# Ledger of designs, part 10: VH-VL binders against q9h9l3

Target 1, 176 residues: q9h9l3
Amino acid sequence: PRKMVAIDCEMVGTGPKGHVSSLARCSIVNYNGDVLYDEYILPPCHIVDYRTRWSGIRKQHMVNATPFKIARGQILKILTGKIVVGHAIHNDFKALQYFHPKSLTRDTSHIPPLNRKADCPENATMSLKHLTKKLLNRDIQVGKSGHSSVEDAQATMELYKLVEVEWEEHLARNPP
Below, E stands for the ipSAE of ESMFold2; O stands for the ipSAE of OpenDDE; V2 stands for 0.75 times the mean of E and O plus 0.25 times the DockQ between their complexes.

## First folded at step 4 (VH-VL; framework fv_amlenetug)

Design c2 (at its last look DockQ between E and O 0.03; V2 from the best seeds 0.00; counts 0 for: pae E 7.8 > 2, placed apart)
Fold by ESMFold2, look of step 4:
Structure c2 (fold): chain C 176 residues (1-176), chain A 124 residues (1-124), chain B 108 residues (1-108)
Amino acid sequence: as target 1 above (176 residues)
Amino acid sequence: EVQLLESGGGLVQTGGSLRLSCAASGFTFSDYAMTWVRQAPGKGLEWVSAISGYGDSTYYADSVKGRFTISRDNSQNTLYLQMNSLRAEDTAVYYCAKSPWEYKRSGYDYFDYWGQGTLVTVSS
Amino acid sequence: EIVLTQSPGTLSLSPGERATLSCRASQSVSSDYLAWYQQKPGQAPRLLIYGASSRATGIPDRFSGSGSGTDFTLTISRLEPEDFAVYYCQQYGDSPYTFGQGTKVEIK
């Protein structure tokens, strides 16, 4: 359905020693994996560590990046009223300084049926990379040039589809 | 206050096995990658093995691959190193170390906190 | 594997002098992901510098890091008695992460 999206974010280091995680890229895809949003985002504070090996963010990406306040407005407009799928999605919402209704939130890091399909313990938290390899036979986050948030969002949606019917029924019987 | 406390070191014969533990406190253990680094007597530091915060990614130095197994129990805030087929060259102080973050729980970084170390001696 | 070669092996200086420690990499260290550690006898290493030039929390400003690519430097602008120790560089740009062999800074 057109009411479901997947989101993934990349962060850079800000604050003392670069230990604070601040949003620097956000990608949103629809149910079919088509890109609805993919922007580099300029944090409101000084970037101490681009974390490029993991984030894929480099100084040149920030030159024309959308300021956080503007990007946040654009992103929240897309998310409002939709089921939002993510992996460890609390971290994405924290970076956006946003709360999405729990009834409309799907977190592939906390879906027991998905773990069962991957032959993993139901309550273990598994990385997106690991689940994608086991269930989709696909290698993501390859190399040292950083993650692609588009690739990661697309993988997250594909993983959710594997358990969508079962999990939506479970949530209907067990409302949050 | 971040604390890392290694244990399980001791004297063992060549070919033997030991299991090292590192008890962690003062931080959310599962949010951070953990690493074992060793130092032979009178020698420099050598990276040994690392594990992601969720424990689903592990990394090994070639010198220990196939003989050592890193693991963690996030419910007990404990890091482990199972050392099998020990050799004289494995004699060292073994430190556990914490990375400052684990981006999306899939990697590791430099080491901002270190334990006190535990001595492993491998003899004939 | 990236090999880090530190020089000199031993640096004999008096308190108050400037210490300059070198770390050379066998190939460029990605994004200058290079750290420096201090280690005193019987103690665990202590992080001084990360990202080639960023001081860790609580490290005095007499410690500074510089360099990029394959050539990195730790400078102690004015040695204090507590600064006589062994110093290690470490790269974390490419797996496996590696350490240099150390530079001992000792009292002349």
Scores: ipSAE 0.020, ipTM 0.627, lowest interface PAE 7.8, mean pLDDT 88
Fold by OpenDDE, look of step 4:
Structure c2 (fold): chain C 176 residues (1-176), chain A 124 residues (1-124), chain B 108 residues (1-108)
Amino acid sequence: as target 1 above (176 residues)
Amino acid sequence: EVQLLESGGGLVQTGGSLRLSCAASGFTFSDYAMTWVRQAPGKGLEWVSAISGYGDSTYYADSVKGRFTISRDNSQNTLYLQMNSLRAEDTAVYYCAKSPWEYKRSGYDYFDYWGQGTLVTVSS
Amino acid sequence: EIVLTQSPGTLSLSPGERATLSCRASQSVSSDYLAWYQQKPGQAPRLLIYGASSRATGIPDRFSGSGSGTDFTLTISRLEPEDFAVYYCQQYGDSPYTFGQGTKVEIK
């Protein structure tokens, strides 16, 4: 069986008015929640908005941050050949300018059985914070200091594990 | 159940003002970007404006910049669109729409839920 | 901005037939970030497809999306009576995000 990892990224704002989301941190954990990768990343463009309240990124974190191209190479080496779990994961891949095979991608924001288990509408997209609270009885993304991508990646993996068997069977019958 | 309910539409004279509201329920309102999309009678869909989950980012179509203001009250789970200096070409059904992504992501993308719409008619 | 052009403008078909709708972008859509919506008269749009090829929850498997770059397709394998409606594509690869002008699928 293929190894499974979970990924979560933090983005800062670049471009006009800071509306472009650029990768500034990436965290990857294994099936057990062990951290495989956690680095601050320097975008190639000027940062207009650190989005600190949400991203947890501050200017000081960019002083010794890993250049984007280097970080991308490191991250891709980890992801290649793996089943990659994430929440709204296409945004992470977009920020990485990398697209993982759909057949090897698991997005916890689009798993109806997960919503059902959380007593949420199956056709609704629920936040990672909400699902984590409902199903794991754990509070994440608390306070105003910003998100922890490690914490979010770990929560994402734990959520997926709750429905892994059922969902893998579903995907086997209905390949993306 | 996710629900979006628009209100505030009606008949207004050219140059007038109108304020639309969208009451949201069934999801954590502040976690998601919200959008206004309009549709002129017998025409297609036109993106109008979007706002991030906590309202710190706003986006506008060129056709409404300087005239329309999008805002939200997360304590009341309500989205607003203040429309000033209305023109005949602003006549349309105005929909509020929910994005599927939480705030930390790329703002607004596509829309997984839509309200029933509210009609705005601008006459001379 | 990216301009999406849908074709044909109107598609006249009978129930049970296959429908193929096209959406062409004026420039390449990043990451295949394209969505399809269905709108029936007097109703709000409904999401069908996202990510160019992923069906939204509750959408029948007779609906499928394909394509990449500048050329995208929505296919209805076997039209049901309730499928006669207007269909819109929307890109979210480059801001501002834009809609196509729509394709009407009507009963022959």
Scores: ipSAE 0.089, ipTM 0.711, lowest interface PAE 3.0, mean pLDDT 92
ESMFold2 (binder alone), look of step 4: mean pLDDT 90; pTM 0.918

Design c3 (at its last look DockQ between E and O 0.03; V2 from the best seeds 0.00; counts 0 for: pae E 12.9 > 2, placed apart)
Fold by ESMFold2, look of step 4:
Order: structure tokens, then sequence, then C-alpha cells
Structure c3 (fold): chain C 176 residues (1-176), chain A 124 residues (1-124), chain B 108 residues (1-108)
């Protein structure tokens, strides 16, 4: 049986106008919520906008951050062969310059049974904050000092567990 | 090309209501926080209200809290501002403004694209 | 709430001259998240500078921003005829977003 992890990333602005999202922090937790990886990551190009209000990333975090190429290698070693859970996980994989097998990917922003439990439209894309509040009675991403990717990864795993049995059975009958 | 088109402005009496719309195109609307900024005739810019990309967080200036409601319909790429209990001081051009980057987090920021504005005039 | 105070209120200059516009914040602006906008009559504001010193796409090199903490400056190294307008600073380090009252740059 395959091991399962949850991932969440924080991005900074690079490229023209700081509009490109580049990886600056990545957190990975196991099924029980234990932290397997949590590092600040130095993007391969100039940071134009730290986006600190949302990302929690400041210049001082980059001083000893792991260079992107090295961090990517470490992260992919953890992800390989595992079921990876995330929220809007395409953006995390894009920032990692990586595409995980679809059959091993679980995206809590696109699970109709999870939306049903939250009394939300089944095909709507709900925020992690919204789903966590509705289904776990927890407030995450509180304040204006930025998000915690550890907190968000842990919340994502707990949300998936609410629908894990149903959704894994659905995927077995309807392979992606 | 990013386009923001405000509509719904007009003349309304004190105490009345008006609903503004902002039609968005040229970007993935649900990925971006949106903001209303107003400018009274001959005056400076005033932040009014903001809403997160998924619509789960809303923010209001003290001057409009309890009277105005920001909302969005991501299926129609439209931002709204419902204005109730209008006062003479609400007379302004209302601009729809876009945050500058892709995000799945609640927030608002500086504004890289602005609509041309819609005029709201409140008279007694 | 962070109050932004711009000075001078009006700056009368000729084309080719250097313009220096000041924006002072009542509290330190987190991460120097300070933007500058240009507005001409009948038009929407146009973003010039973000993050205190980064030029927006398509903005000429003659526009530059500087400063940190509570004191910020927009400099136009050589005024062109199209630069005579009203300029606003805006902080986005904390909500609600706030704007300065504007500095009008007019032709002498």
Amino acid sequence: as target 1 above (176 residues)
Amino acid sequence: EVQLLESGGGLVQTGGSLRLSCAASGFTFSDYAMTWVRQAPGKGLEWVSAISGYGDSTYYADSVKGRFTISRDNSQNTLYLQMNSLRAEDTAVYYCAKSPWETYRSGYDYFDYWGQGTLVTVSS
Amino acid sequence: EIVLTQSPGTLSLSPGERATLSCRASQSVSSDYLAWYQQKPGQAPRLLIYGASSRATGIPDRFSGSGSGTDFTLTISRLEPEDFAVYYCQQYGDSPYTFGQGTKVEIK
C-alpha cells in the first residue's frame, strides 16, 4: 500500500512586475500530520515581491534558504511513489517544475464529496480556509502576517481524511 | 488583455440603494482579489471594499461598513458592490481594481489594472 | 490605520526639470509595500511604482521610487509634457489600503 503525504507551498513574486509565482517555502506532512519537510527555498531568479502579507516570506528567510535545485531534489525524493494530497495542487507542482502522476494526486479543491460535506456546490473551487472552517471548525491563515505552509498542509491532510474511503473507492472505479 | 468595465452608476436619492457591477475579462477571475476604490469629485482616492478570489473574505472601510456589501460571481466573472442607505458623501466615481498576481489566498494589494469608473451621484 | 501624508500639495515645474515627491507614513509600512500612481483628469489611476522602488511594466526609467519605513520618495528625473498630473502614494502593508491625498505636478 502506498504512503500518503500532504504538501503546501508558499510563493513569492518573480519576473516582470513580480507576477510570476516562484517557490519560497515548502512543507510536507505525513498521514498523521507529522512534518517530513519544511524549508525556505531560494528561487533561481530575483525576488521582485516577497508577498509577505500572504506568503509569510521575508528577506531574512532567504539568507540561509536552500537553493531551488537542491530543494527540488529533496522534495521530489519524498514525493516519488506516494499519493500526494494538496489544495489547488497544480500551482504547487508548477512552482516545483514537476508533474506528479495523476493517479497518485489528490486535490482537495476538486473533490465533490468534500464540497457536499461542506454544503458547497459540488463543482465549485472552495478555498482551504473556507473548507477548514466549515468541516474542521478551525480558523487557519489568521491575521495578516502571512500563511503557514505547515498549518495548511496539516489541514489539507485532515480534510482529505474526511472523504478518503469514498474518494479512493471512486478513483478505483474511475481511474484518472 | 485585462479589461474591467464598471456599470450601474447613476443618480439616486439620499437613503436609496444602487448596485454596481464590474465585468472582468482577460484573466482567470477567481484567482485574484478585487477591490472597489472611489474618488469624490475634485478629491483623492479612497479605498472602499475588497474581496478575496474565492469570495470567502470581505473587507470594508469604516465609512461604508454596514451599508455596502461586496460580492462576486466567479461563474460570470463579475464583481459587485451593493450600496444601501446612500448619503451625499458617497457621491463619487467608483473604480473596480485588480490585484497584480495569481493567488489562492485571501488578500488584496496594490492595483495594476483599473476600470474607467462609474459615477454615482447621491442627491436629496 | 496608516495615514499617508504627501508633500508638497502642488509642485510647479517646467519640462526637463527634476520632480521630487514625498510620502510620509504615520507608522512604518510593513515590508516597504508602498505604491505610486499617476492620474490625469477623466482617467483612471495608472500604476507607476510598487514595493517602494520597483517600476511597473511599461513605465519609463525616468520614474524611480525610494525610501523605507515611514519616508518614501517618487522622483521623475526629467519631466516630460505627459508627466504633468496628480500623483498618489498608497500603502498595502496592512488593511485597509490607504492613499495619500495627492501631489499635483503642474506646468510652470
Scores: ipSAE 0.005, ipTM 0.529, lowest interface PAE 12.9, mean pLDDT 87
Fold by OpenDDE, look of step 4:
Formats: sequence, C-alpha cells, structure tokens
Structure c3 (fold): chain C 176 residues (1-176), chain A 124 residues (1-124), chain B 108 residues (1-108)
Amino acid sequence: as target 1 above (176 residues)
Amino acid sequence: EVQLLESGGGLVQTGGSLRLSCAASGFTFSDYAMTWVRQAPGKGLEWVSAISGYGDSTYYADSVKGRFTISRDNSQNTLYLQMNSLRAEDTAVYYCAKSPWETYRSGYDYFDYWGQGTLVTVSS
Amino acid sequence: EIVLTQSPGTLSLSPGERATLSCRASQSVSSDYLAWYQQKPGQAPRLLIYGASSRATGIPDRFSGSGSGTDFTLTISRLEPEDFAVYYCQQYGDSPYTFGQGTKVEIK
C-alpha cells in the first residue's frame, strides 16, 4: 500500500485587485498527523492582499519565506508517488502549479459517504470546518487570526480515515 | 436540500434599473461564493458577476462593469444584483449559481447548483 | 480571456447511440479545470463533469469527460431519451472564467 499524506495551503492575493491566488504557506502531514512540511512561501509576484483574516499570513511571514520555485520542488518531492488527501484540493494544486494523478488524489469535499456519516446530503458540498465539527467534535478555523494549514491538514486526514476503507473499495471498483 | 430561488425579474425600459434577489437555503451560505449567470433568449450562457463568501471580493464581466453591482446579505442568506442603466442586450434569464466549496482561497470556479432563473426584459 | 469553441453546433442522433462532444480552448486550460453542464428546455443548467473528467454526484456513468490542454471531450456512451439537451463547457483555469457556445444534441 502507498503512503498517504494530507496537504493544506494558504494563499494570498496577487495580480490586479489581488484576485489571483498565490501560494504563501503549505503544510503536509502524514497518516498519523505528524508534520512533514510547513513553510511560508514567497510568491514570485507582488502581494496585493494578504487575506490575513483567512490565510493567517502577514507581511512579516514573507521576510524569510521560501521562494516559490524552491518550495514547489520541496513539496513535489514529498508528494510524488503518495496518495494525497485534501479538502477542495484542486485549489491547492492550482496554487502549486502542479497536477497530481487523479488516481492518487483524495478530496474530502467530494466523498458522499463522508457527508452521509455527518448526516448531510450526499450531493452537497460541506466545508472542512463543518465536517470536522460534526464528525470529530472539534473546532477549527476559529477566531479572526486566520486558519492554520497544519490544523486543517490534520483534520482533513482524520476525516478521510473515517471513510478510508469504504472509499478505497469504491475507488477500486470505480477508478477515476 | 440545496435551494436557490431567484426573484425580481420583469419588464423595464431602456436606461431603467432593476434589483434581483436570490434566496438560498440548505447550506452555509457565507462559506460559498455566489455567481450570476445570464442567458439571452435562444442563446448560450454568459457569466455576469461573482462575489466571495463574505463579500470581500467581487468580479464583473466587462459587459456589465460600472452598471451592475453584486452584493449579499449573509444574515438573510440572500444574493443580490443591482442592475442600472439597463440596455436591450441585458434581456435574459438571470440565474444565481453556487460554487462547490469555500472560495476564500480561490475564485468562483464552477457551479454545482443553479436556481430556476428570473426573466429580465429590457424594452426600447 | 480564454475562448471555448464547442463542436459540432448540433448533433443529431438516435437513442442508444454514442455522442461525442468537443470543447476547444483558445489557449491551454490550467490543471484541466474544465466543467460540463446539461441544460434542457425551460430548465436551469445542471453540472455533469468537473475537473475535466470527474462526474458530479448523481450523474450516470454513461457520461464521461476527457481531455487536457486545449482539447476536451464529453462522451455519452449510450444516449437515453432524457439526454437530448444542450451541453456547455466552462473553464475555470484562468479568469475570467468562460463558457462555450453550446452543443445541441437532438433526436434524429
């Protein structure tokens, strides 16, 4: 069996009006929730909006941040060959400018059994915060200081573990 | 069950104004970006405007910039589109659409749920 | 902006036949961020495919999406009577996000 990791990224706004989402932090945890990677990342272009309330990113975090190209290389090295778990993970991959094989990707925002377990409609998309509260009885993304990508990655992994057996069997019968 | 219900459409003269509403239910409204998409009679889909979950970001098509304003009231689970200086080419069914996940990290992306639409007719 | 061109404009087929719809982008779509929608007369669009090849919840397996870069395809393996409708592609790789002009699948 392949090793499994969970990823969560924080993005800042770049480009005109800050509408482009650029990677500013990336956290990766293993199956047990141990942190494998957690770095602030410097985008290649000027930051217009730190989105601090959501991202938790401040200007001071960018002073010694890892340049994007270097960070991307480090992150890809960790992800290569792994099953990667995330929530709405396409956003993370987009920010990374990286495409992970679909067969090795697990998106907790698109797992109907997870919604069912949380007593939510299977055809609905639920937030990581909501699922974590319902299924893990844990509060994440609290306050106004921004999210913790480590906390979010850990929660994502824990959520997936609740439905791992069922979902892996489903994917085996229905490969993406 | 996710539900989106548009209202406010009708007949308006060129140069007039109209305010559309979209009542949302069945999900945490503030977590998701919302979008207006319109469709002229017998034509295709055209993106009009989008707004982030908490309204901190708004997006507009060039065809409506300066005339349309998108807003939302998360306490009322309602999306709005204020349309000013209406033109004949604005005649269309206007749909409100939901993004599939929280969009504080990115844009409005694609749409997993749509309302039934409300017809706006601009007469000369 | 990225322009999406769908072909053919109209596809006339019989129930039980295979339908192949094309969506071509004027430039490469990042990370294959392409969605497909179905719209029946008098109804709102319905999401079929996201991420170029992922079926939305509740969508029958006769619908499949494929492609990358600038060329994307929606395939209906065996048309059912309820599948005759207009189909739209939409990219969300680069802002502003845009729709194709649509392909009408009609009964022969």
Scores: ipSAE 0.276, ipTM 0.767, lowest interface PAE 2.0, mean pLDDT 93
ESMFold2 (binder alone), look of step 4: mean pLDDT 90; pTM 0.922

Design c4 (at its last look DockQ between E and O 0.03; V2 from the best seeds 0.00; counts 0 for: DG spot H106, pae E 12.9 > 2, placed apart)
Fold by ESMFold2, look of step 4:
Structure c4 (fold): chain C 176 residues (1-176), chain A 124 residues (1-124), chain B 108 residues (1-108)
Amino acid sequence: as target 1 above (176 residues)
Amino acid sequence: EVQLLESGGGLVQTGGSLRLSCAASGFTFDDYAMTWVRQAPGKGLEWVSAISGYGDSEYYADSVKGRFTISRDNSQNTLYLQMNSLRAEDTAVYYCAKSPWEYDRDGYDYFDYWGQGTLVTVSS
Amino acid sequence: EIVLTQSPGTLSLSPGERATLSCRASQSVSSDYLAWYQQKPGQAPRLLIYGASSRATGIPDRFSGSGSGTDFTLTISRLEPEDFAVYYCQQYGDSPYTFGQGTKVEIK
């Protein structure tokens, strides 16, 4: 049986007018919520907009940040061969310039049984904050200093555990 | 480059209905919350309504709640505002505005790009 | 609801002069989440400042923002002819997000 990890990333703005999203922090936790990886990452391009209100990334975080190519190599070694859980996870993979096998990918923003447990429409894309408050009775992303990717990755794993048996059985019956 | 183009404004009688559209280009539309802001002639700016990137959360100013409906079609990169039970005080230029953050699913922020606006005139 | 009151209502100045625009909030704006916009006649607003003091992309360094809590300031260090416009502040710290009523900067 494959090991499972959860990932969450924070992005900053690069490129013209800061519109390109580039990876600036990545956190990975194991099934028990223990932190396997948590690094600030220096994008290969000039940062135009730190997006601090949402990303939590400030200039000082970039001073000793791990260069993108090195961080990507470290992260991909952790992800290889594992079931990877995330929230709107396609954005995380895009920022990593990577695509994980669909059969090993779990996206808590698109799991109908999870929405049902939260008394939300099955087809709605629900925020991590909303699901976490409703189903785990925890407040995440508190304050205006930005999100914590460690906190978010841990919450994502706990949310998946609520529907893991049902959803894994569903995927076994309906291979992607 | 990011572009927002509003359309659908015009003259309408009180109690009438009108649907505004905002065509978006130059960015991944469904990753961003979108907002309508209006400006009555000779007056300041007033926030009207916002919708999350996937359309799962809708927000309204008290002055329009129950009368206006915000929506989006992410396959067509288009934001909408359905305005019902229009009143004279709804007369304004309506702007479509974009929040600045990719991956932000909340409709709460400042606005880095604005459309040119479309005029709605409500006559008695 | 946080009410933003801008002063003065109108500021009449000549090119080359320093402009100081005030925005006062009815209660503290969470995390100083305050933006400033410029609007010229017949045009949409343009973002100048966010987070009280951060300049938006492409905004000249003659524009600066400052302040915290309830009192915020936009400063134009040396007015250019193109700077004569209406300026709005906007808070995005607490819902509902609100705008000030505007300050018109006009040529003397």
Scores: ipSAE 0.000, ipTM 0.489, lowest interface PAE 12.9, mean pLDDT 86
Fold by OpenDDE, look of step 4:
Formats: sequence, C-alpha cells, structure tokens
Structure c4 (fold): chain C 176 residues (1-176), chain A 124 residues (1-124), chain B 108 residues (1-108)
Amino acid sequence: as target 1 above (176 residues)
Amino acid sequence: EVQLLESGGGLVQTGGSLRLSCAASGFTFDDYAMTWVRQAPGKGLEWVSAISGYGDSEYYADSVKGRFTISRDNSQNTLYLQMNSLRAEDTAVYYCAKSPWEYDRDGYDYFDYWGQGTLVTVSS
Amino acid sequence: EIVLTQSPGTLSLSPGERATLSCRASQSVSSDYLAWYQQKPGQAPRLLIYGASSRATGIPDRFSGSGSGTDFTLTISRLEPEDFAVYYCQQYGDSPYTFGQGTKVEIK
C-alpha cells in the first residue's frame, strides 16, 4: 500500500504590505506521527510580516533557516509518490509551489464524514483546532506563541485516520 | 482506466513538418506532467520533450531543441508535439507518457502510463 | 549526463529460472530515483519499478528492484513465459534524465 504522510506549513508575509504568503516552516509526519521533516525555511524575498501570533515564526528563526530552494527540494522528495494529508492543504502546496496529484491528496477541511462525526455541518469548513477538540479531545494552537506545525500535522493525520476507511472507499467509487 | 492515444504519425520528407497528438482519459489531465519519448526502429528509448501540468514549463532534448514544440490543451485533455525541420534520425515510434506528478524540476521524472505510440518516418 | 549501462545485453533463460539484470550509472543517482520498464515486441513500455525498489501498481511480486548509488538490480524471481521481453532502466535523479540501452531477456 502507498505510504501516507501529513504536512503542515507556516507562512510569513512578503511582497507589498506582506500580502504574499511565503513558506517559513514545514513539518511532515508519517502515519504514526513520527516527524520526518521539520525545518525553518528562508524565503527568497524580504520578510515584511512574520505573522508571529499565528505562524510562531520570529526573526531569530530565520538566521540559520534553510534556503527555500533547498528546502523545497527536500520536501518534494519526501512527498514523492505518497498520499499527502493536510488541512486546507491548497495553502501549503501554493507556498511550496508544488502540485501534488489530487488523487493522492487528502484535505481534512473538505471531508464531509469528518464533519459529521464532529456534529458539524457536512458542507461547512471547520478549523483544525475545532475538529481536533471535538474528535480527539485535544487542545492545539493554544496560547499566543503561534502554531506548532508538527502538532498540527500530527493532529491532521489523526483526524484523517478516524475516517480513513470510509473516505478511501468513497474516493474509490468517486475518483477526483 | 488511464488511456493515452497517440495520432498524427506518418511519412514525411526531410525538412517537412508533422503535428502529433495524444488524447488522454481516465485521470485528471492537468495534474500531471506529460512527456514524449521516442524509439527508433530496433533501438532504445530516448526522451524528447516534457511539459508541466499547467503548461507553464517546457523541456526539450538537445537533439530536438529549436525544431520541436510541446504543448497541451487541458480543456480537451490533449498533448501535442509540433515537429518542424524533420530529419532522417527523427524516424521513430513516438510515445506519449504520463508522469506521476507535476512540479518545477529540471526534468520529468518517471512514467507510469504510456500510449501505444505513433510511427513517424522521415524519408531522405 | 548520467550514463546508464545495462548488463548483460542479452540474457537467455528458461521459464522458472531466476533473472538478474544490472543497471550501472556513471555517477551516483540522487535519492535512488531509478525506474525499470518492461517492453514486449510491438508494445509500449510498462512501468515495473520506481524509486529503485517500489513496485508499480499491478506488478507481480516476482519482480523486485534493489540497489543504490551507482548499482541497481532488477530481479525476476521465477520467470514466467510472459516475462520474456526487453527491460530498460531510467534515472530521474539528475537532468537530463536518461535510459539504459536495455537488456533482452529471451527464452533459452
């Protein structure tokens, strides 16, 4: 069977007024939640907004950060040929400038059975934090120090595992 | 079921032009880079050209650079290869091949599905 | 460019025997990005192995890939009649990506 990984990225603001989201941290975990990758990443453009309260990224984290081009290569090699699980994962792929096949992508923000299990409307977009609390009885993204991409990736994987069988069967009948 | 069907091959004189097509089905076409690989009679496989899923990146072998143009119409799930200034050494079966993903790399990775090919014969 | 040299050129075996095919690279192949293909007469190539050792979907267990760096091997544990064909290796670790010249597995 194909290997499965979960990914979560943190982005900082670059470009005019910091409205461009640039990759600044990426975390990848395996099916068991083991960390396969966790690096701070240096964007190719000047950072104008660290978005610290959400991203957890500070200027000090960029001092020895891995250049984007190098990090991107490392990350893509890890994702190659795998099923990739994420939450609102289109943002991560956009920041990575990477196009993973839809057939090998799982977005926990768009899985109706997952929302149903959490007593949420099936067609609503729920936050990772909310789903994690409801279904895993765990608090993530607590405090004002920013998110932990490792924690978020692990939570994402665990959420998916709750509906994996049902959703994989659905996808088999209804390929994207 | 993934299907790739090449067409447009035939006999052409040296210096002539041909346009190959590859009709794709059974997968989300624009998610994947596509490639042309050719095989001269009785010879091995040679990469010719590749294009990214969205068509914003093109790659060419040195042997065809400046003469061949790869393109795609994602609305029609079709891959193309415009071949100009054809030479005798371009004689080959031309295969269209699907890559497993699309991203900005120097190349085209490996190929999980192939068409049956279309024969191009360039007469001297 | 990375040159892939396959050996032997021709391998003559009987059904039921073990086939071992070699693919040697002129320099180390990055991340073991090596694929194997099977091609029968008059047919298109078929993917067997990717990532040096991962079997493609639908490929029988008797096919296996191994190796790293510059030396790679395709093994067919027990040849079936339908396995007599030409086999190509291909590296996609460094551009330009290249194919080996092929090994023909023929019936003895």
Scores: ipSAE 0.008, ipTM 0.563, lowest interface PAE 9.8, mean pLDDT 92
ESMFold2 (binder alone), look of step 4: mean pLDDT 90; pTM 0.919

Design c5 (at its last look DockQ between E and O 0.58; V2 from the best seeds 0.00; counts 0 for: pae E 16.2 > 2)
Fold by OpenDDE, look of step 4:
Structure c5 (fold): chain C 176 residues (1-176), chain A 124 residues (1-124), chain B 108 residues (1-108)
Amino acid sequence: as target 1 above (176 residues)
Amino acid sequence: EVQLLESGGGLVQTGGSLRLSCAASGFTFSDYAMTWVRQAPGKGLEWVSAISGYGDSTYYADSVKGRFTISRDNSQNTLYLQMNSLRAEDTAVYYCAKSPWEYDRSGYDYFDYWGQGTLVTVSS
Amino acid sequence: EIVLTQSPGTLSLSPGERATLSCRASQSVSDYYLAWYQQKPGQAPRLLIYGASDRATGIPDRFSGSGSGTDFTLTISRLEPEDFAVYYCQQYGDYPYTFGQGTKVEIK
């Protein structure tokens, strides 16, 4: 079986009015929740909005941050050939300026059996925080200090594991 | 500054062949997938073909499959479209277009930069 | 293939007015892989929006994109004289990539 990793990224605002989402932190964990990668990343453009209350990113985190192109290379090396699990993962891939193969991508925001298990509508998009609370009885993204991308990646992997067998069988019958 | 310049268009008879070129500059050519899009006179845009950054993957619209061949020479920063067995319906302005992402091996993209196009006219 | 149908075919408006352009897909477009382009006569297309709602570099904030699944919208909040052109949507969720047939925004 192919190895799985879970990814979560934090973004800051760049460009005019800070509306462009640029990668500022990336965390990757393995199947067991062990951290494989966790780095602050320096965007190529000036940061206009750190979005600290959500991203947890502060100006001091960028002092020794890894340049984007270097970080991107490191991250892609880890992701290559693996099943990548994430929540609303298209945002992470956009920030990375990289598209992982669809057949090797798992988005916990679009897994009906997961929603069903959480007593949520199957066709609804539920937040990672909500699903984690309902299914893992754990609180994430609490406080005002911003998210922990490691915590979010770990929660994402644990959520997927709850429906892995069923979902992998479904995908085998219905390849993307 | 990103620049794309198409060439090779012209008048050709039905059943004939033509080879288009697109000279690229202002970016690392080999890191990006490239695409040909055409537009018949007074009509909309039609996706024709795409090629990965290193040329190991190619994609074609059904309308040109088996007749057109996309290729690239990364040492020359040039994209090509070999068109064989041309038909009247192939008459169009042909644009070369750049994909937005580096390290995109699939050609799976929109197009952030376009050339000015080269006109291909196929007549009987 | 995914067929994109744009509406209306022609939109006649005056400068300063709001323009709303629709793009409907025959099936769901994955991961919001929908782009919008502007094309003026005799010119190449110009990217406006990607990822359904992200503005390309240098695009004025009067342009905005929204939508998901099968229904997408391009909005021009206040038309400028230079905004009168043909607009195309394009999906890149699956091969073959496809464009809408275009909406012409013309001056009333």
Scores: ipSAE 0.011, ipTM 0.561, lowest interface PAE 10.4, mean pLDDT 91
Fold by ESMFold2, look of step 4:
Structure c5 (fold): chain C 176 residues (1-176), chain A 124 residues (1-124), chain B 108 residues (1-108)
Amino acid sequence: as target 1 above (176 residues)
Amino acid sequence: EVQLLESGGGLVQTGGSLRLSCAASGFTFSDYAMTWVRQAPGKGLEWVSAISGYGDSTYYADSVKGRFTISRDNSQNTLYLQMNSLRAEDTAVYYCAKSPWEYDRSGYDYFDYWGQGTLVTVSS
Amino acid sequence: EIVLTQSPGTLSLSPGERATLSCRASQSVSDYYLAWYQQKPGQAPRLLIYGASDRATGIPDRFSGSGSGTDFTLTISRLEPEDFAVYYCQQYGDYPYTFGQGTKVEIK
């Protein structure tokens, strides 16, 4: 059976006016929520905006951060051949400059049964924070000191497990 | 600065062979999947073939399977396309394209840099 | 194989006008896996948009992408003289990668 992991990334602003999102932290957890990877990552471009209120990234985190090319290689070795779960996962893959096979990708922001369990409109995009509060009774992303990518990846995996049997069967009948 | 320079195009008879080369510079070549895309005169773009960063995975369009072979030499930063059993419909400008993807990736990508192309003309 | 159909085939407009280009897929494509390219005569294609809506580095704000599933749009909010070219969409979600047939944006 295929192994399953959940991923979450934090981004900083690079490029003109800091509007380009560049990877600065990545966390990967296994099915049980154990941390497989959690590193601060140094973007190859100058950081214009740390976006600390949302990213949790500060200048000191970059001092010993793993260079992007090295970190990307490490991360992709973990992801290869696995089902990868994330929330609005296209942003994480974009920051990694990587796109995982869609048949092995699970996006908790686009799973209608998950929305139904949360009493949300089936096709609405719901925040990870909202779903986690409603379905897991947990508060994540608290305060203005930024998100924890470990916490977010763990929450994402737990949310997927709530619908895993139903959704895997759906995808088997309706290959993406 | 990323540069991709194709060469090896020319005039060839139906049934003949050509070998295209793409010299790469300005990036760590082995970290990236590479792709050949072609464009017949006055026509749109057609994906032809892709190869992973270390060259251990290759992919081909149905129109070229069995006739074309993609390869790379990472020590020379060069991508190749061996074209055999050429047909008139293979007449096109052939572009070398780079993905933003790391090595060992099977071409799950878009193309952020393109060469200027090399013309292949197949006549009977 | 995912077939991408672009419309219109040709779009005749004047500088300063808004251009809207459509790309329709034969089956669903995640918005992660859709790109747009510009090609001027005698030149190689140039990446404009990746991930359906993200501008490549150096691409002006007047270019924007949107859409999901089977329907994607490239918008040029205010055409400049240098924008008259052929535009292609591309999916990169499944092999074989495919391009749309192109939309030519030309001076009216």
Scores: ipSAE 0.000, ipTM 0.475, lowest interface PAE 16.2, mean pLDDT 87
ESMFold2 (binder alone), look of step 4: mean pLDDT 90; pTM 0.929

